# VH-VL binders against Uncharacterized protein 5, part 10

Target 1, 153 residues: Uncharacterized protein 5, of Haliotis asinina (Donkey's ear abalone) (Ass's ear abalone) (p86728)
Amino acid sequence: SNLQCKIAGGGELIPIRTPEYRAWVPLGEVGLNVSDSKVLIFAARSCFGAHILLQNNAEDFKNAVYEIVIGGMKNTRSGIRQCVGCKFDEWVKDKALNCRFFNYFWISWCGDEVWVGHGYRPPHNRILRYKYENQPVINAASVRSESDTYWAL

## First folded at step 21 (VH-VL)

Design z1 (from y2 with light chain S52N)
Fold by ESMFold2 at other seeds, last read:
Structure z1 (fold): chain C 153 residues (1-153), chain A 118 residues (1-118), chain B 107 residues (1-107)
Amino acid sequence: as target 1 above (153 residues)
Amino acid sequence: QVQLVQPGAEVRKPGASVKVSCKASGYTFTRYYIDWVRQAPGQGLEWMGRIDPSGGSTSYAQKFQGRVTMTADTSTSTVYVELSSLRSEDTAVYYCARDLQEYGMDVWGQGTLVTVSS
Amino acid sequence: DIQMTQSPSSLSASVGDRVTITCQASQDIWNYLHWYQQKPGQAPKILIYGANTLYEGVPSRFSGSGSGTSFTLTISSLEPEDAATYYCQQADSFPYTFGQGTKVEIK
C-alpha cells in the first residue's frame, strides 16, 4: 500500500457472515493472519454496526484492544475506542454501510496511529485517525456486527 | 474485578437535597459512561441520566431536568447524583451502572435507599 | 419517550416449565433492547443485550429474540434460582426506558 506497511491477506477474499450480535469471529480462525501486517482492507454488506477488533491475541478482549465501529448508531457514525463498549475516543458522522451492496473499507495500524477509511486504496479517503501514546502490539483481529453482515476480507 | 460501590441509605426531609456517591474500581474510570437508575419501593426501574466521567458531560431524562445534577471526580474514581427539591415520591433505591451502550449496562452498584419523609 | 410494555405482569410456573415474557416498544427500536434479571434486595443483572445475545455466565436456558417493536425472553426450562423480576430496556434513544417488569414465581 502507499502506507509503506504490509497489507493482511495474500489470496482470494475470505467470505464471512456475522449474524447480528453474535460472538466475535477471529480472523485467524478463518485463515486471515494479521500478526505480520499493519493494514486490513475489506468489504462489508451490512445495514449497520460493523465492528472490527484489533487485539494482542484473539482470546483477549481487555488488553490494548482497539474496537473500530463502522456505521454505528443505525449507520450514522463511525469511531475508534480503546475497549469493547467504552466511549469512543474518536468518531465522525458517517453513513458508509449499505444493506444491498458491498462497500470497501480499510484500517491501518501502521506507525503510531490507527487510521480508518473508505475504499480500497489506503490512505485515500481516511475518515478517522487516533494517535497512540505507546504503540500496541497487534497480532489478531476479530469481527462482529449489530446487524446481519456479509464480509469479504 | 469491576465494582461500583454506593452507600446503603440516606434520609432527607421534603425540600432538601441529596447527593449519592458511586465509587468505581477495577477498570479505567474515565473510559466508560455511568448511568443512574432509580426504583421506587415495589416499582420498576427508571433511568435518570448518563455522565461521561472524563469531561463531565451529561444527558438527563426530561422528568429530572432542573432538579438533577451528575458530577464526577476522577481523582477518586467517583460519580455523584444530586437531586434537589425532594418530595416523597423521590423515595427510591438509586443505582449507578456502567453503560456499555449497545452492549448494555454490565455492572451495577448495590443501590442507595433514599428516604424522603417528614 | 419510548414506552416499553411487558406481558405478563406476573406469572407462576413450575420447575421445568418453559417461560415466555414479551416486551413491546411504542416505536421501532431496531435491535437496541436489553434484558435484565432482578432478585429481591439485589441490583439488576444483565442477561441479554442486542435482543438476542447472552452475557458471559448467563445459563443457556435463557434466550432472546425479536426486532423492531416486539421482543421475547424465553427460559426453556425454569429453575428455582430463576424466580425474579425481569425487565426489558430500550437503548435506541434517550431517555432510556424500561418495561414495568415481569415477576416470575416458582409454584
Scores: ipSAE 0.702, ipTM 0.902, lowest interface PAE 1.3, mean pLDDT 91
Fold by ESMFold2, last read:
Structure z1 (fold): chain C 153 residues (1-153), chain A 118 residues (1-118), chain B 107 residues (1-107)
Amino acid sequence: as target 1 above (153 residues)
Amino acid sequence: QVQLVQPGAEVRKPGASVKVSCKASGYTFTRYYIDWVRQAPGQGLEWMGRIDPSGGSTSYAQKFQGRVTMTADTSTSTVYVELSSLRSEDTAVYYCARDLQEYGMDVWGQGTLVTVSS
Amino acid sequence: DIQMTQSPSSLSASVGDRVTITCQASQDIWNYLHWYQQKPGQAPKILIYGANTLYEGVPSRFSGSGSGTSFTLTISSLEPEDAATYYCQQADSFPYTFGQGTKVEIK
């Protein structure tokens, strides 16, 4: 809550289910617009591998994107990378997800860094931080998961 | 267009070494892992290892540990695999592939046939 | 190392037939399983990642299923250009390992 940038959303939480792997689900398609925002707060119930893509263009999943992976590697690591499937630029050991319960997370692209944390009060409980030298403007976000995942966004 | 380009063939005698190149283009070379996979004639695929081109960090299959070295040259966007103490059983096509981890190996070189014969 | 056992080693089928290839892992690999197609004289080409997700540009007649230790690649209606060798690959842990391959021939 202490970030000086706008948080996406502002209404009832939007429930989304992502089956294992499947296509990216654009958040704009389900009514969550991030184009004028710098922070996303959400909850997920998942065994492993919750993926969030921050995008310059809502229809482009390859260029000018950041992929945030929460609970990757069978729920043992979380990380940030500048392309889908490329090397993580920053990662930590992290058993972030729970198969039975929703846990909260936040992502910030406020300023010239990307931050990731646990909970619903950014910047508290930040676990990842990376500065990119040519950070694209983020206008959209999409979600996908390695396991069957329920989101509240 | 993402592309990995390899030389067509190399011939060596047993006991020698070989160094196979793989030149990347069409993407940011240092952001992606590259794997090496070989295939003996008429046989299946065998993973040899992975290199992180940005710092040269490697992971090798135990079978090749001690005989394999993978390196990268960021100035030419090229990775190399070197296999020493060659045996006739090392005769194979050697592929490089871009490794997207949980998304699989999405782009492959066309392979280099390494022939080891006396 | 995780052993990947692929069945059958080869098969022959007619255009239009449904083709099923199986892959068994020696231990739980969750859903970290990829399928590749290789035509003679060519490099492998990815078809499916994560056991079930088609790669961009892959025809919809291909599908994948399974988790844990047992996985299936299906071609719903075989086409002449599908004559190739198919490999499964686990991506759960190093060393990555492949099945021995399934050669699919027309006729």
Scores: ipSAE 0.739, ipTM 0.908, lowest interface PAE 1.2, mean pLDDT 92
Fold by ESMFold2, last read:
Structure z1 (fold): chain C 153 residues (1-153), chain A 118 residues (1-118), chain B 107 residues (1-107)
Amino acid sequence: as target 1 above (153 residues)
Amino acid sequence: QVQLVQPGAEVRKPGASVKVSCKASGYTFTRYYIDWVRQAPGQGLEWMGRIDPSGGSTSYAQKFQGRVTMTADTSTSTVYVELSSLRSEDTAVYYCARDLQEYGMDVWGQGTLVTVSS
Amino acid sequence: DIQMTQSPSSLSASVGDRVTITCQASQDIWNYLHWYQQKPGQAPKILIYGANTLYEGVPSRFSGSGSGTSFTLTISSLEPEDAATYYCQQADSFPYTFGQGTKVEIK
């Protein structure tokens, strides 16, 4: 019932805080490497705009493979796009975030699509899917936020 | 290097139309929105609208609805704004800009001066 | 449409002065506010996005703050090259709108 691909982490959750719209925080630099994984499960406490970047190279933030935005546009939509700040390739209405409580999310690049969902049991509660134009190799991920955000990854 | 290149100037009579080009380079043209912003002499910036170059979807400021058409040609990586029924008040510099949404308009063309003289 | 009002419309200041420009939105735009600099004969250049975040290559003497309806752009120590007109822009909803501009001149 679960995705057959490896989930990143497998240890104690790593707490991260991203103040509103500062530099991307590479997850590898805080101890979470995704280079041998296809699924990321995490929690965030945020008013709006939790951003996750899936990257081929941990140091490339301009040619990133996919930016996933959870609770963007004042916590009203979530989406997937192929570059930082470009138009969304897929989006849905989504009030996913909460200012006072952690909510759980997952992202999968297992198989030939990027999937995004709520909760901690992928593939349950999938809200987004995007089929690759060219299948990428994802070796890194980074996080950023539009509002002050606490992450547990 | 990301660039937006526009022609320098156009002159038209009242009642005519003008079509201003904006050629993009250094990035994947169809992935980013392009906005058009104009500036009358001695005045501030005025947003005219946004185009999605991949499908041609547009959003126009109501002030220009009915007179403005934005189009894109993916084979040449070029967007256009066409303004019809020109009036003297349309004399302005017309800028195209790459629109990164919550990250702002990061790259601008150098502008096209459109002069409408009677 | 969301009206953006800047204050002052113009100012003159000396090199080294702290300069503060304010921008007021007619309704809550959260932090969807950008600042642009425009020098004579040039296109606007983004300085700050999301009310407070400097674009790459923008000098650290520039800073932005605010949320909701009230925002400020600060130049901590004015330099000669900062003579320009500054615009705020809301990115909360269409149509996007700009403030009327603040012209900064060096005395």
Scores: ipSAE 0.656, ipTM 0.888, lowest interface PAE 1.5, mean pLDDT 91
Fold by ESMFold2 at other seeds, last read:
Structure z1 (fold): chain C 153 residues (1-153), chain A 118 residues (1-118), chain B 107 residues (1-107)
Amino acid sequence: as target 1 above (153 residues)
Amino acid sequence: QVQLVQPGAEVRKPGASVKVSCKASGYTFTRYYIDWVRQAPGQGLEWMGRIDPSGGSTSYAQKFQGRVTMTADTSTSTVYVELSSLRSEDTAVYYCARDLQEYGMDVWGQGTLVTVSS
Amino acid sequence: DIQMTQSPSSLSASVGDRVTITCQASQDIWNYLHWYQQKPGQAPKILIYGANTLYEGVPSRFSGSGSGTSFTLTISSLEPEDAATYYCQQADSFPYTFGQGTKVEIK
């Protein structure tokens, strides 16, 4: 299994900090444009609740989005859902985050599915996959967190 | 515009059952949990349980286990709470609320006053 | 069940005053704490989720802080429309539980 789609960002790490429960940080505003890409690879150092929003439109946080939650609910599960805060369409028990060390993750919306995995070499270590009947075109991404989180994207 | 609409009032005698409706509009009904919360006159808020409208899966507070049933009708975008073996202490306003989990309960119905009188 | 205790149970303050309401949980709930406002005859309305994050449309005079077992809601400059009862709610585990409420009145 091999993802043929373009990875966002091109290799340089962009450091971001998201304090607990703050406004979404649009990745385009910090120099990471996902509009011509289908894969995002990143690292996060966090106690719990790293949230990534994939968006059709950078200005829209409610419609035509996917929310990926890594280490939600006190770092006990990760999941994919089609709206901010709605029920997960797919989730697993997962203690993916670490308060003291960066761990790597990847998200793919290549093809007709959304995949999420650990590490920096998709599709290796995939933990989630879900097929949506009509995937919206993803042109933007944003991040937020439940706990103080350092990102490297 | 996201809304949850409930009937204004219901009256029942002790020992009866009541079934309160909550009609959702303005969003995809089956994607979000709905919670039921009640408030006795002059009192605080008490969580009763949560329903997943798509499959009908529920979680109830232990206090109500065995007396409460929550259901959903996806064809009408309506959830229901039914409370059986009513007693005077069940007199309360019953609210439905959309539950966004770690984001809180963002939209509430206006409440249904259920009065249990002898 | 996790008990949530608010202080004070009621208060009366003037327009422009800083108002502080506290909420104490009987066990660690991390930051899974929400604040709601309820005006007479109305349903509750969420103000803050995750202890500290304002919902869209909530005035910036509201703020929240705390983690673990101790939480605070602050109104930096009280307005007449802030007369209401305020509830904290833990969302750490079922059953969700609310504080008993704090009634805020304008002098």
Scores: ipSAE 0.719, ipTM 0.907, lowest interface PAE 1.3, mean pLDDT 92
Fold by ESMFold2 at other seeds, look of step 21:
Structure z1 (fold): chain C 153 residues (1-153), chain A 118 residues (1-118), chain B 107 residues (1-107)
Amino acid sequence: as target 1 above (153 residues)
Amino acid sequence: QVQLVQPGAEVRKPGASVKVSCKASGYTFTRYYIDWVRQAPGQGLEWMGRIDPSGGSTSYAQKFQGRVTMTADTSTSTVYVELSSLRSEDTAVYYCARDLQEYGMDVWGQGTLVTVSS
Amino acid sequence: DIQMTQSPSSLSASVGDRVTITCQASQDIWNYLHWYQQKPGQAPKILIYGANTLYEGVPSRFSGSGSGTSFTLTISSLEPEDAATYYCQQADSFPYTFGQGTKVEIK
């Protein structure tokens, strides 16, 4: 179709639980490999603060990463930043999450931009886009959360 | 290694101003907020404010509004706090800290003791 | 401003004791609470963020719990090097505020 970018996964959805403020859960450890992909589609059930880290290397949680925050700051905004905990490069007001049921999201690093959207049909419902001058190659991803979160990846 | 380096001490008279530096290294300076926190001798910690080094945007605690100025020099990766109209009550150790927001203040400078005495 | 009140203000305990320190917020801060350790003559060092998550390199004898307005820092078995002052800090809203500190001494 448009860019011919590969979506990660393709089998049964992988359930993951991240307790509030726990260690990053590397997606490779649960069987989801993003190294040959450019798009991640997932669902999360959470009150607030679903975090996705896109990584050059599965061991790197600090350098050459993008942190995507969905429903951060008490479920009031979503954003993109180039390092864990640094200031957001792009953010939007967004009540993205729900404590009681799963909502779908997608992230794309296809081409020279990072995009984030709602739903399961990228590029529909895009809420964020940011072009980085020297985007690193993304070979891994990890998740964590500010509140108890259930993921389907 | 991520580091924030401050001078050890400054001495001033009441009514003067002091400008304390905080030099960052080991990370991309403009990507992270820096907070200033002070501690009077034998007392607890008091947050003074936060600066975004890339644009110079600041948030100050109301107690210091009008007396505090925080600035950044991206060419030297240095943040400054300047406190004017000094009083003896401003005698304290002044810390800079890298602010990771929901992840806390992860790296602190060693602190600068500012002594205000006549 | 959100007032943070720690209890006790100081304590003296023996090596091996279980130590608990509490922190009360004057309003709901959800889980936006951090704990810091400050040893004499040193800068504060973060121990725990988000009420319950240990920073890398922090010994597992430290733990944190709580949400809303009531939070606890626990040292499961006190070690000599844990003699320090401990501070909670709310990160819910500006101005960030700290508890008054809890000084822990070895007896």
Scores: ipSAE 0.736, ipTM 0.901, lowest interface PAE 1.0, mean pLDDT 91

